VH-VL binders against q9vpl3. Designs and how they scored, part 428

Target 1, 224 residues: q9vpl3
Amino acid sequence: RGKINIQRPKAPHYERARVVAVTQPKYPELPKAKSCFKTRAERTQQQQENPYNEIIAREVRNWLDHSRLVAFFHLSSITADDIFRVRVQLHKQNLHLKSYGSKIIEQAVKNTRYEAIVPLFHSNHCIVFSPDPEKTAALLRIVRRVPQMVLLGGIVEETMLSRNQLVAYAQMPGLHAVQAQLVQTLSQAPGHLIQQLQAHQNSFVQVLDVHAKNQMNEETPKST

## First folded at step 14 (VH-VL)

Design wc43 (framework fv_imvotamab_arm2)
Fold by ESMFold2-Fast, scan of step 14:
Structure wc43 (fold): chain C 224 residues (1-224), chain A 121 residues (1-121), chain B 112 residues (1-112)
Amino acid sequence: as target 1 above (224 residues)
Amino acid sequence: EVQLVQSGAEVKKPGESLKISCKGSGYTFTSWDIGWVRQMPGKGLEWMGIISPYFGETRYSPSFQGQVTISADKSITTAYLQWSSLKASDTAMYYCARDEGIWDSYYFDLWGQGTLVTVSS
Amino acid sequence: DIVMTQTPLSSPVTLGQPASISCRSSQSLLHTDGYTYLSWLQQRPGQPPRLLIYEISNRFSGVPDRFSGSGAGTDFTLKISRVEAEDVGVYYCMQATQFPLTFGGGTKVEIK
């Protein structure tokens, strides 16, 4: 059984009234101009009504370009006091929580390598930015106590990572730091390596000189 | 290299003042809290207090409140533990240890090598 | 403040055999945020303490998988599945659920 009960009269018994109703304008026709200009006028109007969208989109691009850590979250209903406490914890770790509308994010990342993130923002969301990728572990430790924030994924050192990959990255922060330090040590100025090679070469020459002198000074009285 | 390096062993007389140090390197000093832990000879561990260099705030165990002062100097990435007047009962190994201080939950993931303080009378 | 009691005081074990250390708290360590801030530290002779396990059962980076933690509320256990020579030392439980932070009295693991 339907919730709404609609009754309709049979057409033959009311043919004249039906014909008159059809020929008379029962609904005022919308101005044709509105339909004709939907693509141009409405798009232009919408763009001009939100001129700040481009400015905010540029801010988002600036954050993306200057952050070595970007994490994307779904954000459920949360009180102002609770989100403030989260921001305080993040700020101490040089982590910056930002919220932007989905359309602004789409505009910001369109035609960039980050365009793939757009589907993550179809609902309520927030983003955490940081110039320091070593803070990924701290970020996860902070948000773990915030059930309203659900990690979706992120970008570390310009590489797109899934949620599981970000968690794995955070679980080995010491290894990454050690590897970075080792790489920097190995990439030190060529002058130091040249100095080491030259010192080794000089040591070898000295060994040969000492050996030659010992050979000349060696006594062999058994020759007679 | 991420490390905490503590100052060398100290031998003092009762009534003397002392300030020992804990220098952090290889990490962002202000993003981590520094705790101090005492271990008397042949005894277990006792938490003394903690400092957040970022906020400048300190929190002490009730047993150590008023007996020691914890401080930090961000410019040289160093935390300090100080006594105005030492007692023979202060003879112990003192460790500094770092923690992220997130939600005031502490695990102390990195420890200094320790500073032995001997107070003889 | 919360009192942490460890048993046994000393645990002589044969190499390759398991060791078990118990830690009991005078009050529940379950925080109102739903997490339990119990950790385990290892101190080898003449060395500073080292973090082994945090939040009951999470091994810290570089800690061998032979170490495992378990428990809830007021009763916690650290297990070493197969004791090796380098495992000799004193083990401490620590709580951070309530200030002041408090440690267990320590359990000495020795080879027999």
Scores: ipSAE 0.453, ipTM 0.685, lowest interface PAE 1.8, mean pLDDT 80

Design wc44 (framework fv_imvotamab_arm2)
Fold by ESMFold2-Fast, scan of step 14:
Structure wc44 (fold): chain C 224 residues (1-224), chain A 121 residues (1-121), chain B 112 residues (1-112)
Amino acid sequence: as target 1 above (224 residues)
Amino acid sequence: EVQLVQSGAEVKKPGESLKISCKGSGYTFTSHDIGWVRQMPGKGLEWMGIISPYFGETRYSPSFQGQVTISADKSITTAYLQWSSLKASDTAMYYCARDEGIWDSYYFDLWGQGTLVTVSS
Amino acid sequence: DIVMTQTPLSSPVTLGQPASISCRSSQSLLHTDGYTYLSWLQQRPGQPPRLLIYEISNRFSGVPDRFSGSGAGTDFTLKISRVEAEDVGVYYCMQATQFPLTFGGGTKVEIK
């Protein structure tokens, strides 16, 4: 992503084994005598999760209502250890990394001015919330070191911004009046903003595809 | 006070190892990358490399790849630059600097006072 | 690597007169994001470098307004509108559009 974004490879098997052993939830085992088999009704009931979706959607609306900074990311495959490190670093700056299913996002933003963001959450995603818009610079400084997180855009002071507009906002330190004017000036119609967000996501996927093909064509340098 | 404090001057012989330090204070150390810059006597500035203190990932200038190692210990808010085997050509002033850039922007807003390394037989 | 060339090598200036420093890159510094990552640093005798300007023309906090930056593509200029005694030192341009980060060779500003 243009700058320092190479994450040093770790020993995945060793680190994953360590993290998985620590973070794996311990599930209570069902008594063999009571439930060796599940009935159709019991299976249907276990698959019925709609009431929890409404509760989580309210949580998302609460985050949106109380956050003056919201940033949207496409999330590529990332280890539990790496995402945990990102969360810890962000939390030190009052930045809260959350991930929600697309249906929950749709339910949360339905009938709001932000309903247009739903399409960008149809793939893997995560969202960072903060009550403090001055933390936009800190957010982008941290995330540029995480190649698995691709910035799509965000919302600052209730205004939807593309990736480049959010970056521009973050680059203007110390001039609060100028930053407020920039937010107003950079604002785009929802349709154009969504197109810009999708373009950035598609460009990243295309770059990864080209890189993969280039790696397949790699040749050992000749020493002559 | 926001500052970077570097270790004191070093006088070494060729072939010796050396590790110099750069301690950050007054800011969230792990939120900024730390770069290292060399200035040979009477010469200009050369970028050596940069480190993300929290994740530990580094990037080096091709001229310095394999010649030095950059590391950081976030528990004591300190970045390091080290050589396994010094050469006379390593004689220089070494600066650490904090990157204040955002996303695809890099610029060094806070600089250490410098560590003079003299390598002579 | 992008090569940064500064001219002049030295600039003797009378107090109160303007000084101009040029920096030329071997390749365009326009990044794919539409920004140009060119900064200017000042190094006073016996001191570490100090940031003056970032992203061509943005003056860093605490830097006097007599310093200004301009340019685009491959040609950049740092101007000091009226040189003061404290401005004596070596000035460097730095590009951060492409890794590795590279510096200009430096321009020494001195009083006549």
Scores: ipSAE 0.085, ipTM 0.573, lowest interface PAE 5.2, mean pLDDT 79

Design wc45 (framework fv_imvotamab_arm2)
Fold by ESMFold2-Fast, scan of step 14:
Structure wc45 (fold): chain C 224 residues (1-224), chain A 121 residues (1-121), chain B 112 residues (1-112)
Amino acid sequence: as target 1 above (224 residues)
Amino acid sequence: EVQLVQSGAEVKKPGESLKISCKGSGYTFTSYEIGWVRQMPGKGLEWMGIISPYFGETRYSPSFQGQVTISADKSITTAYLQWSSLKASDTAMYYCARDEGIWDSYYFDLWGQGTLVTVSS
Amino acid sequence: DIVMTQTPLSSPVTLGQPASISCRSSQSLLHTDGYTYLSWLQQRPGQPPRLLIYEISNRFSGVPDRFSGSGAGTDFTLKISRVEAEDVGVYYCMQATQFPLTFGGGTKVEIK
């Protein structure tokens, strides 16, 4: 089976540059008196009040509100081909990988119970959404082959869970047992969860450092 | 309830065609691949092939390539195993089993009850 | 094709005693991704196969803790710490590291 090459798309930068040039605000040739400043200020206000950000934030809120499973990941550098293969595996399991800017995430969760997650998105990140919480096990099996994606935590049935709680949830055999555990988790403070997620990220960095040193010293010894 | 339900036992003569079914219920059919496994009387298990209803792709064991056809109809959540011309050596129990097919790694977590196919003159 | 060889062919066991089943592959089952795709299946008389263990040692949901798997490379073992009447059946190892998928010949566990 042939491989899809998306590293060299057909001149997308040229078309984007042209669109930007056409949509750039044109300086009026005959501005009059003090009203020209007022006109420019009005144009600037319209551009600064960009409705696009509101539309995307609404999209994020819709994903959060209608997904029974949401997982948060730190994302390291990954090739376009590799992330495409990951997206295909996820999509087959009704898991949807999305990337949004930190400001969009902040706008989407502002004044919600999930506002505490904003600090997780100040570095490279991605989010996986699904209407099916039973797919948590499939999600973990998919991402274990993707070292560039590090699970930070998530939301299951509107309950915030740490990485370890998500792993435990994935191993539960039935809906009744899972619902009982989620009732207990509902009492957990949001601040404590964020601290656990940050501690996990620090632990991951430490594990990678130890692993890299072991690779150099033991796992990749010279045979010659 | 999550289950795979297979069609009933078949008694056929050599040279006849046959199509047996495996219906999935209680789960998202297109999220799983369906494999077929043969067990001849008093013998062990043999993997025949697998289908991904999501992609529409099939893969066969070299021993079964050209001898059987595996297909699926996702509108009725059913996978099929078909012979154009049966032989006496096709007498066996046939099982279907599901797997997520994640990164082409398999362990088949759910199995159908089996379909006994008897081919005799 | 990878050939999977199981020993013994038959294992008569007294109730409450341990049982051990060995599986040997003709080639290493360690995939280039670092995982080993070796699983164990149980088939009780008149029943379809049932998954017991996947990726050498991971017990599938609902499988009693008296079942354990171990091994690496080409040599794998399934152990039952205390055999119960319901454990009667044929046990198969299966590899999914290399296409085509292949099964061991089976080991019959029966009470003597």
Scores: ipSAE 0.656, ipTM 0.830, lowest interface PAE 1.1, mean pLDDT 81
Fold by OpenDDE, second read of step 15:
Order: sequence, then C-alpha cells, then structure tokens
Structure wc45 (fold): chain C 224 residues (1-224), chain A 121 residues (1-121), chain B 112 residues (1-112)
Amino acid sequence: as target 1 above (224 residues)
Amino acid sequence: EVQLVQSGAEVKKPGESLKISCKGSGYTFTSYEIGWVRQMPGKGLEWMGIISPYFGETRYSPSFQGQVTISADKSITTAYLQWSSLKASDTAMYYCARDEGIWDSYYFDLWGQGTLVTVSS
Amino acid sequence: DIVMTQTPLSSPVTLGQPASISCRSSQSLLHTDGYTYLSWLQQRPGQPPRLLIYEISNRFSGVPDRFSGSGAGTDFTLKISRVEAEDVGVYYCMQATQFPLTFGGGTKVEIK
C-alpha cells in the first residue's frame, strides 16, 4: 500500500472531483449592507421629507427673517461642554447660537433670498443670530477665543458679508458715533469758515494800521 | 447715549451707613458687568469689586471684602456700593465702571463721573 | 496679588515730543486662555479714568493713533508719539489676568 504523500495528494478521480465541485456549498454572498458605506450625502438623501424637518426649516427661516445679524461658522471638533460655555457667553450678549443639519438649511432657504448661503453648510456648522447688528464686535470677541468656531461669513442688515467684511464692519464706529462725529465736524465748520473769511480782513486792517502809524511818524517834525 | 450716572456727593460722619448708586443707560445693562474703583484724595486707583447683573455674582478685592457690599438691581439698571459703618478712611472718590463681561476679559470701557464721599467728624 | 509698578512717577514732556511710560508686573500677565489682560487708562485732571488700550496693544474706540501699547509677559509700555496739551493727566496700567484686579501707581504726564 503506497505511502500516502500528504504533502502532494494525488488529484482525485475525475468522478470524485466532479462530485466535490458540485457539492461545494455556494454560500450566498451576504449582501454587503450597502448601508454601512453610504456617504453622509447618501444618508441625507434618503431622509424622506419628515414633517419634523419642515417645522425646523420654518424655524430657521423665522430666525433669518427676524435677525439683523446672522453669522455662519464652521464648527470643528468641539465638546458639548465647550459649546455650552460659548452659548452662555453669546446668550449674555443676546446672541443665539443654533445648529441645524445641512439639509434642513437647504430646505429652509430654498427659493428665498438666502439661497446663496447653502454652499457654506457642507460640513458641521453653527449659526449665530441677533436682532442687534451692533453686537457684531462682541460676537467676534467671543468667537476669537473659540478656535473650533471658524467664521465663514454672515448677514448684516440684509446684506451678505464675507468674513473679511464682517471683521471690517465690527471695527467701524457705530452709526451713532459716526453721526456724532459728523455733527461735531459740521458744527466746527462755520467757525472755521468765519475765521478764514475774516483773516483777510484782519490782515488788511493790520496793514493799514501800520501804514497809518508810519505816516504819523513821518509827519512829526523833528523839533530842533 | 451710553453712559453711567452716579449719585451725588455725600458728606457723612463716622459710623453712618451709606449707599451710593450707579445707573447705566443707553445699553443692555445685563450684558455688562459693573466694577467699583476707589480713588483716595491724591492717590491712585484701587479696584474694589465687580458685579455681574446677569449672573448675580459679585467678586470683591480681598482688601474690601467685608468692608463694603456691591449689589445691582437690573430692573432699574442700577448698581450699588454700600457701607454699613463709614470710617474717616473711606473718604474718597468712588467710580463705577462698565466691563464688557466677555469671558475672562476685564477692561473698563465706560466710567461714571464719580461720587465723592467725605467722612468727617 | 499682582503688583503693578509704573515708571516714571512723573513725566514732564515738551509739546510735540514723544512720551513713554513703563509698567511692570510682579508676575506674567499671560492668561491661560492665551491673552494678556493689560490695559492702559488715562485720567485727566478732574475727570474719571478713560480706557486707552486693552490687551496690551489694542486701541479703544475713539483713542487717537498717537497712543500705542506694547509689551509681553511682565513688561509693558505705553507710548505717545506726539504729546498734545490734552494728554496731560495721570496714566494707569491695569492687570485683569488675575483677581484681584490691580492698578499701577500711575504716571503723571505734564507739559514742560
């Protein structure tokens, strides 16, 4: 009985090979649950128009319509506790921090004047709302200490502003301050004008006085 | 106009109680903090304490802890500084000042006109 | 308590000339949040203090460009590029990095 070579087993007889080939259990490839690899975009598309989303979208629209200051931020990895701290600081300044899904934002601003903001919401984001545009400076001062919040842009007085424009806006003196300065400048203008108008007259009078004095001195006979 | 208006000058005797006021106007009172600063005649500025009307929290300088009470009434946008018993050494100008109250930043961007307190026998 | 030391005590300056005031703190004023809470105040005769500079070098609104602040850590400087008559008064540095808040002793700027 020939030594069974365990290292190189002889190929089975053709009939046996056929039976083995046919009896090999074909395990149905478990449908790779496509759900695990769905991109965030694909997951968001399958979210059926949930009545709840419509309600939230309306809320977003309401905030946009009633806010004179709206600032959009990219939100990087931040803890809930840190967000809470920021929220408290903002709230103290009558600034309202909100976070909504990108789809909700899209739905909210669709066919509105705010449609241009949609590209800002491709990632994690938050929005700050305020009824007071003068709080822009305060907002920036708060956010500058929060590296996780990156200013993308905003809306001030119904005008869309870039990040740089918002920063510039915050640095401008308040409207009242500018008005006060203008009033002050305008109030001083008449005085300066009068002085300038009188300057030539005064100079002329001085020249005449000098001339008169010189003439008087020439007419005084040297009493020998 | 954004301003802090303080109560008028006070002349008191030692042992008397006193409460002076600082009223904020033209801004949201609760968005800011109010600090009190003492300036003795011919001397420098001394921080006494600060109050947050929003949180209702007060912080005192150790030198003034227990010597004065700082309070605020947000309904009338007014902060107070009070003594239970005045001393001659309390003779000074007292200023209230506004702090923006953002994070841990404390700089006083608005000042009251000052209240002169004279304590003499 | 952080002790703030100002020098000089008095700075007589000729009109149009620059002035410099130094403020030194007994410890670093760098806060854990990365900011330095040093401010400069001006007090004109008979008036309340006025904020000039906050966080070392930031001019407060309405403050003329002739005022500038610099420094780091424990050493800070207020500079007036061209002193004007209205600049007469006492200048104070203030630290707010740590409680209690403390002021420098003040520097009196006078016109020669």
Scores: ipSAE 0.741, ipTM 0.877, lowest interface PAE 0.8, mean pLDDT 89

Design wc46 (framework fv_imvotamab_arm2)
Fold by ESMFold2-Fast, scan of step 14:
Structure wc46 (fold): chain C 224 residues (1-224), chain A 121 residues (1-121), chain B 112 residues (1-112)
Amino acid sequence: as target 1 above (224 residues)
Amino acid sequence: EVQLVQSGAEVKKPGESLKISCKGSGYTFTSYGIGWVRQMPGKGLEWMGIISPYFGETRYSPSFQGQVTISADKSITTAYLQWSSLKASDTAMYYCARDEGIWDSYYFDLWGQGTLVTVSS
Amino acid sequence: DIVMTQTPLSSPVTLGQPASISCRSSQSLLHTDGYTYLSWLQQRPGQPPRLLIYEISNRFSGVPDRFSGSGAGTDFTLKISRVEAEDVGVYYCMQATQFPLTFGGGTKVEIK
């Protein structure tokens, strides 16, 4: 009933970030003209750019810039209740599960060092962020129990890693020097990572297609 | 690029009113709280209060409630700290700082350069 | 109000030697959400405060790795592994777990 308690959180940290993104006012981020009147071309340009998407895109850039661990996942059909349970488990380990539309991701990473990730977002996806790269092992342990989430790759200490490289990193001792050496040794050009991630997605889709076709040939009771 | 710019130093007499400003730039102003912190000459830091620019809601330290007013104008990305009647004991450096929390305090990650307010006869 | 007590008040340190600053709260800073809202700030002479560490041990962007934070409950420590000339200044702990937000009294780090 009263005013919002600015001093004390009303919701968990991850929930606050989500609410801010959703409830942020839709207003132009571009400098406004001194005049209250704009030409039709200027109005059309503003409408097409969608200020809401730019606000969310800035949130995405902020997460990318402040996270030393970023993991990318393909997301199969999952209930809202199940994904919420996953989000809670991840939050306990300072891992923040976020989902953004493909256009927003593209807008957020265009002309940045993260642009290489754009091809990952052609289908259903989600991203996990953390300021602590030592939580990679905890992340993989949690998502092992979530078959709907398929690891595609990630970024650790600003280095893009494939799925197998990220798994290898998770198995390393928790010593900073050793982990830094592994990241350095496993580092590859972003183009090579993108190619590997796209190949993985294509293979996954093909496996699902074959499985679905095999299911079609199984005996099932007649539907009524 | 990302910065908080405060208004210039002020020299006032007791009983005068004053309003100082803190302009945010390079970030989404309404996504962060703005806190005000006082530092008396040669002393430590004292939290005065905070505003959520998105909601317009304010919260004051009990020591400063009724002594000052915090406000914000999100259309020009500016927060304000105001006194209706200054006292000599208000002589201090005043900092504005960006709080990562929007409706709850968290930590101050960006600070203004400070506004020195001197109140003397 | 939560009272934040810092020790020492002043820490003269030889260049290249470690420095340690303690912060004690009158009540636990562990919030019911599982987070501890303790931060460390650095203020160099004539400059505004600067965030060093948030949530006990997380270094803010651009902060050198010679700074580290640790602690839990009511007892927190900021360590500088090898003090450099640029580290001269006053260091403050800050809590945001309970209203009102309160600061420690400050610890002055200076070169012997």
Scores: ipSAE 0.000, ipTM 0.402, lowest interface PAE 19.4, mean pLDDT 77

Design wc47 (framework fv_imvotamab_arm2)
Fold by ESMFold2-Fast, scan of step 14:
Structure wc47 (fold): chain C 224 residues (1-224), chain A 121 residues (1-121), chain B 112 residues (1-112)
Amino acid sequence: as target 1 above (224 residues)
Amino acid sequence: EVQLVQSGAEVKKPGESLKISCKGSGYTFTSYSIGWVRQMPGKGLEWMGIISPYFGETRYSPSFQGQVTISADKSITTAYLQWSSLKASDTAMYYCARDEGIWDSYYFDLWGQGTLVTVSS
Amino acid sequence: DIVMTQTPLSSPVTLGQPASISCRSSQSLLHTDGYTYLSWLQQRPGQPPRLLIYEISNRFSGVPDRFSGSGAGTDFTLKISRVEAEDVGVYYCMQATQFPLTFGGGTKVEIK
């Protein structure tokens, strides 16, 4: 029998351990919640047209900070079913395909070492993130069979690499020390690398423009 | 655990129909193609065909076109190999294998245990 | 069809010694995308085939370092640096560069 012995000692100790380890950091306290509410209201009153952009820009920065592999692609027209299949294949290898608007990318990187990548995103694009640089080979394997995705370059272990340098890196699987040496050997000053990446992007965009115009001409042939 | 489990051994007479199965588990079934490979007693491997379960698209080796039908039911994560009329020359071990390819065949990274089909009168 | 020819047909080897298997294709296996879709499979007695190597030289997960692949174009080699008892079986090369997929005739590795 007894009276009120339910919360001691087992349940309180168990619940406190869970709160400290998992729950407590996730739940804002009432005073902090009110502070955050005021900040949100003030942003609204300042006629901030799209506060959503800043939130997504922080998400992009978080992906960049926690990914040891980042790959940039030009993305041409692809069906929803095809991109879904590609995304699923990538996900099983811990590769995360993301698409963000150019303004969001610019906001995410404007005061970081990655600011130089902004010109790559002036046309249709997507980015693949992974915490595991060993997955570079798996990434290239998957996207090689997807003609709508054209590799422009990327970042491996904080080092910017051109398309050809990423391909070279991927061809040395299972040898971390050798791959690390290769990355150091292949890496170049950011300005020179960006010029190379942008040149590849511009060349591909020109090819796509010609192809698109040819396809439109096929659909609407001249008569008379 | 990631695995392909095939149906049990079959003993059939010439002219009979047969459908054998290959059940995938522990992975996203629709993200991989399933190929079928024949191995006649004491001989090497022969590729029969492949199916993309997501799209339902099939491709057959010219030697097997019209001889067999490959299908899949993604709701139960199972691929099938079927004969309308068996011949004694169909006596073989049949393997299903998971293909890493997206648009085309690439390599087989996971294999079923095999289904022995014996056709004799 | 691309024809895949393997040599030797059988390779008796003393335990701990190296073994080498050759695979030759009737046409170049270099795909238009710049990759070569050449794989090596191992089949132990009574077991299904198992992937060892893909794209000429990439070892699949869990495959011991003693296995290595090399080659280009039409000539490919699988090497086992020191053969162990568990390596007994038949080895096949496979191409996926052109339809239909084709296999080599197989090479039986056995201990003397």
Scores: ipSAE 0.005, ipTM 0.446, lowest interface PAE 11.1, mean pLDDT 77

Design wc48 (framework fv_imvotamab_arm2)
Fold by ESMFold2-Fast, scan of step 14:
Structure wc48 (fold): chain C 224 residues (1-224), chain A 121 residues (1-121), chain B 112 residues (1-112)
Amino acid sequence: as target 1 above (224 residues)
Amino acid sequence: EVQLVQSGAEVKKPGESLKISCKGSGYTFTSYDIGWVRQMPGKGLEWMGIINPYFGETRYSPSFQGQVTISADKSITTAYLQWSSLKASDTAMYYCARDEGIWDSYYFDLWGQGTLVTVSS
Amino acid sequence: DIVMTQTPLSSPVTLGQPASISCRSSQSLLHTDGYTYLSWLQQRPGQPPRLLIYEISNRFSGVPDRFSGSGAGTDFTLKISRVEAEDVGVYYCMQATQFPLTFGGGTKVEIK
C-alpha cells in the first residue's frame, strides 16, 4: 500500500467523498437460511433473486455498450479508505470503477462477442469503464500507484487488448494512431491474446519496477 | 484546439484590487488542475499555487499564502488569480498552466500566453 | 524548500552542435512512492514556457527526439543532440517531489 500513499494531500475532500459515494451502486446481501425453515422474508428475497440478477446484468451490459474503454483488474485486499481515494482519482478523469459478481458478469456477456472474458473473473476482480478511450493513459497513471490493482487487459473500441497492448495504446495520440494500433492488434491470433489475459502473471509489477528504477516511460517500445 | 487563454495586460496603482482570468477550451476543464506561475522582470519562474476546478480545492506556495486568492468557475471553464491590494512588487508576468491532477505528479503540459501586470504609482 | 541550481547560466552553441544543461537539487528528488518528479521546460523569447520532459526522461508529446533527459537523486541533465535555431531560449528544471514546487534559475541557450 505504500505506493498509494498521497504524500501531499489536498484538503478539503468532503464534497468529493459525498459525490463518489452517491454515484456508486450497492448490492444487498441476501440472508442465509436459518434452522430447517426459511422465514417469509427469506423466501420472498430468494424468489426475487433471479429478477434482481438480470437487472444488474443489464446494468453491466449498459456499461459495456456505452464505454469505449473497459479495463479488467485483479483486485487484492484493499481498505475502504484506499479504494475511496482511487475512486476519487478515477472519477476526476471520467473513469468508473465497478465490481460485479462472476455469475452476473457471465450472465451479462453470455452470447456476446465478450463471452471469452468470463474466466478472468473467477477470482477477486474489478472493472474500470469510460466513454473516452483517450483516458487510457490517465487510467494507467492512476493504477501504477495502486499495487492492489493488477491490470489483466481490456477492451478499446470493441477490440480486446492484452496488458502490454493497452500500455502501448496509452502512448498513441489521436484517432489515426488508434486505428493503426487496432490493425496491429488484430494481426495476432485471438486465442493467444485470450491466453495472455488469463495468465494472471505479475508482469504489471515488473513494468512499474522498470519505470521506477530506470525512469523509462511505458511508451518506450524498446530499451535503447 | 486545446488551449488556455488569459486576460489582457493590466496597469494598476498600489492598493488597488485585481482579478485576472485563465480560460480553458478544447478539453474537459474539471479533469485537470490549474496552476499559477509568476515571472518577475529579470527573474525566473515561481510557483504560486494550484486549484482543482471540479471541487474548488486550492493549495498555495507558503510565500503566496494570504497574498493572493485562486478560484475557478467550472460553468465557464475559467480559473482566476486575485489580489485584494496590489503592491509594486507584484509587477510581473503571470502564467496559468494545466496539470493532470493525478497523485500530485505536477507537470504543466499546457500553458497560457501570460498576463503582464504592472503596478506603479 | 528544495533549491534547484542550474549550470551553466548561459550556453552559446554553434548550430548543429550538442548542448548540455545540468540541474542539481539541494535534496534527493526520489519521492517515497518510488518516482522522481523532475521536469524540464523551454521558454523561447516572448513566449510562455513549454513542457519538454517530465519524470526525468519522458519526452512530452510533440517534443523532438533530439531532446533527452537523464539523472537520478540530486543530479539531472538535459541534452540537445543537435541544436537548431528554434532551440534558442531559456531552459528550466522543475521539481514536484517536495512541496512547494521549485524551479531552477534557468539556462540561456543562444547561437554564437
Scores: ipSAE 0.384, ipTM 0.682, lowest interface PAE 2.3, mean pLDDT 80

